VHH binders against Galectin-12 (LGALS12). Designs and how they scored, part 7

Target 1, 336 residues: Galectin-12 (LGALS12), of Homo sapiens (Human) (q96dt0)
Amino acid sequence: MSQPSGGRAPGTRIYSWSCPTVMSPGEKLDPIPDSFILQPPVFHPVVPYVTTIFGGLHAGKMVMLQGVVPLDAHRFQVDFQCGCSLCPRPDIAFHFNPRFHTTKPHVICNTLHGGRWQREARWPHLALRRGSSFLILFLFGNEEVKVSVNGQHFLHFRYRLPLSHVDTLGIFGDILVEAVGFLNINPFVEGSREYPAGHPFLLMSPRLEVPCSHALPQGLSPGQVIIVRGLVLQEPKHFTVSLRDQAAHAPVTLRASFADRTLAWISRWGQKKLISAPFLFYPQRFFEVLLLFQEGGLKLALNGQGLGATSMNQQALEQLRELRISGSVQLYCVHS
Key: E = the ipSAE of ESMFold2; O = the ipSAE of OpenDDE; V2 = 0.75 times the mean of E and O plus 0.25 times the DockQ between their complexes.

## First folded at step 1 (VHH)

Design m03 (framework vhh_7mjh_2; at its last look DockQ between E and O 0.08; V2 from the best seeds 0.00; counts 0 for: pae E 15.7 > 2, placed apart)
Fold by ESMFold2-Fast, scan of step 1:
Structure m03 (fold): chain B 336 residues (1-336), chain A 123 residues (1-123)
Amino acid sequence: as target 1 above (336 residues)
Amino acid sequence: EVQLVESGGGLVQPGGSLRLSCAASGFTFSSYEMSWVRQAPGKGLEWIGRIYYSGDTSYNPSLKSLVTISRDNSKNTLYLQMNSLRAEDTATYYCARVPEYGDYLSEGAFDIWGQGTTVTVSS
């Protein structure tokens, strides 16, 4: 008996992104391609961190990473990935991996294709220093990515996989991230007609009201992912993400309690089931909640880490009508 | 050319201690992270721990109280000290080289392995 092949088929990406906005009576939100929507910047993410690149990578795209290398850092990596499959691991078109723990600090770059690392490219002069702040720019060209550190060109890497297949960014290891920005153009190049995805120091990020009510007019389908991005407030009390049906029943609610430092699933009858995982919400830190819907249940990931699954107890996904988010957060993005 | 040779395995009584050695040749040992891995009869591979070129270590939490990994870069030799051995510690023990291109999600991936040395814990 053969097992089904893993991987992402064409058209399985989330191509539409909906952000609640104030609409006049009779006005309607039309689907807009992800490439035209400003992708919110990420502030103070907890590493490891994995996120979707809306519209994917293309020539002219720039990703900006600001942060600090810890004094005791051994290594970190930034991965530009072809999908976010749970198992097997996705292909990585560009792997950027500074290493401080070796006798000769260096950066290696590589590609992971079909579960196998290719020939490494090694840069011996490391522009990054333990204990120091940095600004890294990844500029994606037609044939290669160019990397600059603190305003100076550092290295380049020729693509071994199609750039157009990259839709995911991962950050792992010994790094403190202050901000991640997504730009569709180099802001220092004249004559561009592209609408850039914004860094907050350059462009205003969209902000949503809290509590936020996001409509699910056709419900949810197996394989669908809900993405909630925001910032935890300075003095947080609680945070909830709730799914409601047409009868206003809440068959599943995710609740974070900051006083108890616990995560829990709450049923429609108020029964609580604690999630056996570290409490990965921190005051004044950015967060990303992913809810992956499957037949009979859902899986939770927080800041790129899978935290567990819960049953919907035969609840029909198509009967869900509302996603409600409330509590001690600022919201930047709700995507369904 | 590149070679790892384990030694020090054998029969040990429960509660005993044992030190394994791994001699490296054919590469610049001092520039690589090294690891110990074991395989019990009929079971899969189990990662024991890792040591950086500097001597810093990282262990499998379930084995941390049992083992100590060390290295001598002047002798191109890696060591595994095991204490309070139990029947469950019966396995073939391998030293392995961590590739420079290995990453956090592939921590425990290795490009060069030794032939292994067998440890039997029995009375």
Scores: ipSAE 0.000, ipTM 0.297, lowest interface PAE 10.7, mean pLDDT 75
Fold by OpenDDE, look of step 2:
Structure m03 (fold): chain B 336 residues (1-336), chain A 123 residues (1-123)
Amino acid sequence: as target 1 above (336 residues)
Amino acid sequence: EVQLVESGGGLVQPGGSLRLSCAASGFTFSSYEMSWVRQAPGKGLEWIGRIYYSGDTSYNPSLKSLVTISRDNSKNTLYLQMNSLRAEDTATYYCARVPEYGDYLSEGAFDIWGQGTTVTVSS
């Protein structure tokens, strides 16, 4: 039975957001490897919402969806698509479809290929609730996507189409989207079956005003990860992530200098140790800084890429009492 | 056998009203979203609207003021109330079952169709 060419429902406006590559006219930006490029989060997009996933999907990519299920929600869908064509309709590698208006709320997952839906996968225990906020994480592995809801594993879906063909995200239906994020998995977590902790994006939160200070009342212990996510401002001067001790000394500071395009570790006494990495902190670039505390020092990852470590003694780590973030950035997430 | 049977079509004068019925059999009617679609002579299919499990409805914006969809699950029957009919509303009207998969781009995609009932609006 030839599925009739699914005519676009009358009145469905698909809004495509293209990330404005705001390159300042004339600055020869050093080419940043694709592996270091993070797509900025989108806040409060109008649904239906369709966007290109920068660099497409690959194993280790994570899509974060923060929002609210309306009280009167019937259903919504999140589609990971192979293109954004309206005609013909693109393949949907992964269709995620919560349904609330049934006697038994459930999720349907499927794949659309060549205009035909494949066999539905049904998940009867819907972790989402109408009227409630949610954080959904789509973690793309080599063979399957894993979905967590509010930090809990919910489902997995084995790929039916190549993940590499997916380059578009579509959100449709009864959903209030607060934020969509495109992240990488934590590179420090080797082999962990555990979902990365979903930390929501906060927009214009007083808690994220720069300079931003977070108390570390117990210091830092090995295995702890500091997460800083933000956007570089249009006219950046400097950006620093400082760890301060009880005496307000900063035994270790990560400093991005925009004038010379350098990233460095700064010691308590101002000694600079340059970090050999592409400079990622250009105007209006989204970034993620991860600091993993280990015995003997701190490991750094930028935009999901490990960049080595700086030495710091355990005693100094235990004496830390403050995380301070300063400079020309807008913060979207700080976790310590 | 899964079946949808429309009824209630006929000749109506401009400005008149008509109520169509669709009798469902062979499946759990209450477990499916249902839709009405029409096809005017020489034109393509036009989606009219759908009704959810809850009884909530969604309509084609162009027809919203003229149509009301309802259902009686106890009777396995879908209804389309049409008011203020015009000549342009002359069409064969079909009831259709909405598949179980969620797709907001495929309101006009259905897995089961009735045979249709013809409505002619003429003076």
Scores: ipSAE 0.021, ipTM 0.465, lowest interface PAE 4.2, mean pLDDT 86
Fold by ESMFold2, look of step 2:
Structure m03 (fold): chain B 336 residues (1-336), chain A 123 residues (1-123)
Amino acid sequence: as target 1 above (336 residues)
Amino acid sequence: EVQLVESGGGLVQPGGSLRLSCAASGFTFSSYEMSWVRQAPGKGLEWIGRIYYSGDTSYNPSLKSLVTISRDNSKNTLYLQMNSLRAEDTATYYCARVPEYGDYLSEGAFDIWGQGTTVTVSS
């Protein structure tokens, strides 16, 4: 994970828009309307990747996954989970597990409940191929999820756990993820079994400037989250996520330092408390910082993985008025 | 030849700890899910837990607090850490490979087994 990798960075509008000039002459595809988009897309996450599904999952939602199956892929999985704990494992309402390392490629679907896998469902043919790109759509209905691959129906899976308990998406294994999208309804022609292709995702949102200041008019209460999504610059030095009160004091600051690859909480007096965890920020790679506010303080998740916590007085939490992000990043989403 | 070889067994006192190893050869270890299973003298097989390709684990709830499964793909080795051992943990411990078309609802659906290593918990 310390290797400089990733393609050449585009000069402008990274990962928010597909440039129309990459399409065939005369070919026209409409962008996905903003009203279909539940939350901003995730581009080129580092796998394993775990992220919050904003507002949880319910009937009428759709998740889009675009990527490439590596030439040497054995298997990958996409898990729709009830929580994001690393240990103990969360329940998994829907486990979607394509397998390529076998004489007959297939997909396994299952549910993990109370630490035990339930009855597996096996689908004997696999629409995915090693070395090929794909677009997978997970269409969540009232009683089942339908999965399509490259615009064609592939399988369905009846829920064994309540869909409303799912709040987390996990992606693991031999998969190169280009984009993940979260949509409210099927954006394609109603009743059609044909799916348009030719672009990975279209999102009509501007880039946020850095340093970014985001107001917290009522402060923060237990149970609330802050989500910051961005792209680390090519030669990063450091970046910070700071929570400030009305007097511009910062009772807590999260600082990532690239020179020594450390992640730390910085107190209002400048005292540093290192976070003993893998440093999950890389040049030219997408990241997601999630701060969960609880009665005892804040918990941190990076790219969906919980990594640390710090204590904070509840009264101080309610007195916060500003979220500020600065440093060697480009921002695509700030949500509070 | 596909083979699994367990090691690290022996005599321990109650409350003690022990780490078992399972060396894999003859197959691409990193592409398979693996399990630990045990058999107390005169008893049936008892599933301990499973480790997935991703490194995630799933445990028998009765044993969850006592065991930790890990793997080192660079050494083709599976590990079982056992703590706070009790006399009822006396058993032969096996590592086992989950087949490519594994039965996730059955702990006994394994295609390759090791010879086992014996752990005796006794004063």
Scores: ipSAE 0.000, ipTM 0.151, lowest interface PAE 15.7, mean pLDDT 75
ESMFold2 (binder alone), look of step 2: mean pLDDT 82; pTM 0.820

Design m04 (framework vhh_7mjh_2)
Fold by ESMFold2-Fast, scan of step 1:
Structure m04 (fold): chain B 336 residues (1-336), chain A 124 residues (1-124)
Amino acid sequence: as target 1 above (336 residues)
Amino acid sequence: EVQLVESGGGLVQPGGSLRLSCAASGFTFDDYAMSWVRQAPGKGLEWIGRITSSGSTSYNPSLKSLVTISRDNSKNTLYLQMNSLRAEDTATYYCARGTYEYTWGSDTYGMDVWGQGTTVTVSS
């Protein structure tokens, strides 16, 4: 059942990426107005990267991907998924898969339905090149998604699954991601009624106050997910995510110590339980913390990786009133 | 119901060429990536390469100059062309049906259906 000795096929492994360059010399970028941003943008995520699309996809939404293709890139993929289940794999309404290793670089698009890949759609050459920066726009229409690369229409793909069932974005493979944006209109269309575009746009880094207090008016319910996204500062010392009740007790706190490179659960009484996992917080790198309550416990995922869990009864979760985030981070998104 | 049957193996002289075939049945061949894997006597499995349903190929870099993978979806058949064969290429050659699995923070490619293999001997 498992592939013996040799491991996985090429193009499936997780790579360590260097911090990408924000922009090329000579590029002029205008900020995208706040009213065009449907959910907080993502900056410098670590690939592989999986995130929620707030409100799911519908006609008129756009996803913007800025990044760099590494010099040694084999392939990467961008998946618009129906859920984020670990196993079985989720349906993928639109799989966008550039390939660079072959003699003729090309892009494959497909749909995964019920665990089964459908007929591949192939475009015989790429507008993407190894070593080069790119801007990809995914423009979701009523019948099809249109993909543009560096301001030029590249391909289109007719939906084989309902667009409204897509609520998850996944990015995998040999790619350095600078920014992911979720937009209401196309800001690059000349003569747009909403916003005329003559330049490529860079998503500005919106900032939430740190320390951040986020209300939990009804506490937490089983199946509820907390999402915290941000950027680690240049010389970080510590970072905490604390769940507090109305009596100011903190029954659970997640603490990252950068000096020790340790991650720990801290109880109401200050007892520290180390998490036996790689320390996936890096200076000046994007992070995403997911906290999921399931029966008997609170689970942690960091940058798409499940790292551990702590016990917490349902009664205590229902008594929570505040999520508090503090420390050596810049925050872009807090969701409950 | 699902099966893969390799053919075309045999004795070939050093420096020669050989084309292997793999006949697929019991599933929609056009929907799957396919791979070739070999095993030399007393050695482990060595991945040769894969081909997607649309014909895009990926190869083991150490073998790329020696092999070409192709497919004919109208005949449900996978091919492996081998050139400039050496004694070190003596092995049992397997075709396999590709799988793709997504796991949190990673994607994995595997193989779930394998043929019985066809033996290639490179010798006088």
Scores: ipSAE 0.000, ipTM 0.147, lowest interface PAE 19.8, mean pLDDT 75

Design m05 (framework vhh_7mjh_2)
Fold by ESMFold2-Fast, scan of step 1:
Structure m05 (fold): chain B 336 residues (1-336), chain A 124 residues (1-124)
Amino acid sequence: as target 1 above (336 residues)
Amino acid sequence: EVQLVESGGGLVQPGGSLRLSCAASGFTVSTNYMSWVRQAPGKGLEWIGRIYTGGDTSYNPSLKSLVTISRDNSKNTLYLQMNSLRAEDTATYYCAKETIDYSGSEYLYYMDVWGQGTTVTVSS
């Protein structure tokens, strides 16, 4: 037995702790605070890949990356970024850049601040090999990130920018990504186990029902973003994301047709406006749909790529009450 | 006592099929999320799939066409049906009970009870 000490609340005792209430994920849960955002793992994303880290990075969080280095790979990079802007480039708190094209393969780590690269940190021993599977762990501590490759501690890097400003993950270059995991705790801490090469994540995402209805109790305002993440089914037919108002009208619907490989905006009156962009939905692949709300309308991005925009007045945004998602997908999360 | 025991492993020829069983004691399979996980010789753990309390399933996309997870609530037993087996499917197969933890801004599914595993060898 231990006794309470320090800054503990009065009456807190070791044996007064109740066992955590464990609920089946399919049951209704207690209300989650507005700041609480689910972030499920990503499977088989298309590179280049850019995604939001919900709640940002904080000490104790871990990111896991599983994949394969192509036989002809020159380099790839994993960037923990302060935003997703393309011009100007965002600050990058931690740039992890394996290079294979040199006589002696190595890893470069650095920070991009105000558009300027700082002093390189270089590690001459590279555990990553062309043609081989890998598992990379990024463990974010209070003052540094620790990186393990294939179950072996590889390097550590002291932060030069506040970790709390990181809200974006980017993966670029010559890499095949099998899985990306986002963890608030290390699920492998039950002793000093190593994480072997080719190890997939033990962390698993909740599955949302389809059709999915997500409430927008105060509507939407310029500057807000809707994020929809999921997996396309094996034999997909169609997929829709619809914004509905209090009168159940759908002034905005995004529709993907898999037979035609086309994306379209559908108006309240059923008028279709084809989106002239690549069809970036693939059977059994991860997808991320971002709807970025601005004055005068909204902008679509799919898997980190901006695809188009459509007009909508601010009054209509404020009157939206429901986001509805339906069709040939499995949903991992919806954020508004 | 909370326990999981796998069975049904053995030698199978390429292209063959095999059904693994996982018997639970000390808890009820139908009221928990249950997973199958495998580990090939010299490799890490690979998640195969999960069955939810409602009976729905989700699978590792790379394995979805090859496997089916089911359960028999009357026997408190979980099953993994595997078809079109290849040499790459040679592994020790584990069943596991999942729990959910709300550790701040993220749902975390982790496996809090594991079986001892059953070995499947695919070779001619």
Scores: ipSAE 0.000, ipTM 0.090, lowest interface PAE 24.3, mean pLDDT 73

Design m06 (framework vhh_7mjh_2)
Fold by ESMFold2-Fast, scan of step 1:
Structure m06 (fold): chain B 336 residues (1-336), chain A 124 residues (1-124)
Amino acid sequence: as target 1 above (336 residues)
Amino acid sequence: EVQLVESGGGLVQPGGSLRLSCAASGGSFSDYYMSWVRQAPGKGLEWIGRIYHSGSTSYNPSLKSLVTISRDNSKNTLYLQMNSLRAEDTATYYCARDLTEWEPLYSSDAFDYWGQGTTVTVSS
């Protein structure tokens, strides 16, 4: 009978995905590899919410949960499940369960195997509070999941069931969900960085206006990641991500041209440097752009693929003031 | 780790009242929904109702007028008050810890831990 829906914005629109056709009539496109099958983000789902994780979980995949804890919340849970059965209940590889009404507020993490809960792991949850907005990132590693809240590492949990058996996400209890995102790997895993570094700011709108101006009041720091997520429109022409200083100079711009299927870095003076990489933007497909900032330059990843680095011509990161995004896209989130 | 112990069962006359208790140890009692479930001889499980930490209750509609659930978090104790008992209320009564809100409450898989049960016999 019915399958879980993708969600609906209160009093506005249903956000849905068009058929994931890999080829279009009149176009000579190669089939999209299964590894690039993207799952559209879900906006304002009704809780309880259960959805399939496209391709299941594997090391490197991230799940993003953006929402608000109600003022009268007692508890909520996020379950990474092996199927969606109601009776008997499915195995749950990772159960993440914040509790707010207790004498000592905490988060319980656990595994449900064969209908039996295992030993509880307990963590203080100072980062999650009644009445407050949050951004939770679940980064699934080889041996453990790492959870960050509002840009800071919060806890980790070592798997007791094979991660590869997880194909379902469930969200239950006293929570208002604004968005659920399914992210590609962080291709910038170097040294101690195992997840996107930086301080993500919660954006309150499920639809960002394009062109979008995102303020950088204190500039950027080495190790910081900018995350841009959205949907390519049906008949795209171009897409740009530009960094600007206080004088509105653009020392670096990433430009995608859909007509010739090229990516390029554009300098302050309009000099174009082509990126020698596959063009991973597709009409009506979800995209994720990651920009990792380091001394003297930045690294680019698109849809989980590292596409190389570029120099910022001695631009001081702390002098950048604006991230500007424009072109043939619908924007879901911009984080810095 | 978690242990639930029911008490207060016994023989009662039809039309009588009885109060059952459930003492919890080894875990965060106040963090959980707590349910009462019964099983009559030769029949399946029947969910009676549950109570949240705040005292908010939810009951099986067929039993709501006959029972009241309450809890004392300072004593880690759960209570079931039963009134106007009939022969059909003869059953073993269990308290159970419920970790999930969306599971069918009539399924044993909805509950992590069960008590040993206390038997209530209603006869004249």
Scores: ipSAE 0.000, ipTM 0.168, lowest interface PAE 18.4, mean pLDDT 73

Design m07 (framework vhh_7mjh_2)
Fold by ESMFold2-Fast, scan of step 1:
Structure m07 (fold): chain B 336 residues (1-336), chain A 124 residues (1-124)
Amino acid sequence: as target 1 above (336 residues)
Amino acid sequence: EVQLVESGGGLVQPGGSLRLSCAASGFTFSNYDMSWVRQAPGKGLEWIGRIDTSGSTSYNPSLKSLVTISRDNSKNTLYLQMNSLRAEDTATYYCATSFYDILTGSPEYYFDYWGQGTTVTVSS
């Protein structure tokens, strides 16, 4: 029996709800803690859509929802739930419910506890419009969730149920979903609760050829973040992310070797510096590499875990011209 | 107490037709949008269609030519007519509701409830 959840063509209104407890019957994957890997993105899921949140919901988790509000939409909802039971309905720690058919369009937020809705929190000035595309980010903090819509802070909601009991995402109603992504809080910025640059999945081109060459026509600037997302192939050998200058020298290369399960920085002259961190690349699992550039060096995060910093050894960031990605991966987005 | 009870399921031959009913109680049925949802054995839930308080319907495009949803507010009953049934239509069928009160000048959805389901088996 196969898990039925999969992508549909953009703009097609097809509704389906998949219970997350059934796994694909493909080759068995080794069990690993979900907190060490990112959940694969879902493109064009059919609504109603229900899925498991890998590792459950906890402070530092972020959920991205990109889609379109249909021209004839009345309402939709996004529910962060304690399980996927249909009868009885599970507790819902955070219910996010835009309504368009009312005299004054608005968003209702609420909690369902023991089969009973609590006091509604109502938010004026709906940022979502019928017929328009949107990007919604849910950032889960220690005491509250923060919601942004189309790059702007929209609302916050204080938890009324323990966040640790949430393990399920449900999407229902009049909505066309283009992508659902699961991200970690920015591991590089002290005191920040925002994700670097807010780079979403590239829905117009969700798969990129490997090896991938990405131009940096003005080089890189301090504070700039490179984001690489993809899927590790079934029988991986190696994976590299390389920065090249105008003369095709590679002053910085990140190399993952699957045979010996090591990560290393490779210099222009081939000098290898091992990264003393867990090897968070796994066959057939989603990954996210973040490279934050600063004066004098860069910082690496893999799957939301900061893995430390390395020196650029006096390399001028503005002289870099190309980002190259090669090896045993499928790519979903590359942003600079 | 809100209650939804589906009925009309059973064994039917391929190419046959079947009408399911959903009896509603414990709430003002005429104020609710109603939906049908199904779940095939070992698979996820699939939305079939919705009927709003005015009787206007919308359907899953994959099923639109094969199903018709109607309601009878005098009997507090929702119906699903299915035609040209195939083996892949074998599933448990559920009705679901959302409260919508237009009379207060604030037509807002209140909550969602689900029935216990009725099983349809399409087999020769």
Scores: ipSAE 0.000, ipTM 0.146, lowest interface PAE 18.7, mean pLDDT 75

Design m08 (framework vhh_7mjh_2)
Fold by ESMFold2-Fast, scan of step 1:
Structure m08 (fold): chain B 336 residues (1-336), chain A 125 residues (1-125)
Amino acid sequence: as target 1 above (336 residues)
Amino acid sequence: EVQLVESGGGLVQPGGSLRLSCAASGFSFSSYWMSWVRQAPGKGLEWIGRIYSSGETSYNPSLKSLVTISRDNSKNTLYLQMNSLRAEDTATYYCARSPGYSYGDEFVPDYFDYWGQGTTVTVSS
């Protein structure tokens, strides 16, 4: 009487036995190479929530959790697990457990190995508050995870189990989840190189207004990276990232057209140069745009994929004063 | 204000059946794991089982054949069905809210954040 489960296919098993699907039933995506498929974000999941992490965890991956701590909250937990089994319980490489019901709110971090909890790591201060919205970033490095809350470094935890065995995310307890996202930290830097604690995340609230204007008071220098993270809206039309100088001229603009599924560089005079690359912006998916500034121009990476560079005079880069983001997106992070 | 109120306890004959209810209020019931725990007179707490928000269940292996846990999220109510009751099933039965994972099959006091007042079941021979 139970419907037989279908065969496993890429992108089909992104929910656990306890969770709703992370995409609307009946929606279909255009055919895309597997190497360009990003894990879709999850919106408003019912807690407890358990889901698969596509490709598992590895150094350089980031998990983003956006939500609200209820006014009556006692505790919640976020678990990075080795599978989704209930009996026996899976190993949990990283257990993140904020507690609010005590006189001194704190967070417990631990590992569950072979059905046994290990030694607790206790952090006496808690940046999370009852009744408040939050953005938690889990930044997975080579030797440890770093946790940031609302753009500020919060804690770190050294792995006791191989990170490569983690393929499941579980969220439990007194938490209202708005969104869960899976993003790369920096596609221009491979291996164990990590961002310093608290950098590049300067977000003081979970959402930025669009259009967004971000100041570049000293312009841009070689080696500098601009990071834009956000979510594509349900019915997108256009999305632009524009660099403007002191005279409000836009010498370079990146434009995404959703109807055409094209990416283009647009010059100050409106001349359009198509980018010969897969269109990695999808309705209701998280995106990450990185612009790396090098001698002679800038490189684009989108969702962990390095794309072609464009030429730009170094003196022109030094004269830039504004990064402007407009169009069919919601923004979570802008860093320069 | 979180409240859990058990009902349905009373005197029952050996071999009989009984259904306990737990009415929940003051929180999003459908979002929480719920458990049943009992305490016989003069004995410690014994975990009976839990039910996830999905409706799936996990039981104490020594009690699995005797009990069934279910929930009705539309009524914010948790149930415990007991069959083939014995004198040793005489206990106060508690409804408890769980913040998530248990720390094993044994009862851990910090596992449950809210408890009901309990309802007493007496199996009389």
Scores: ipSAE 0.000, ipTM 0.141, lowest interface PAE 16.5, mean pLDDT 72

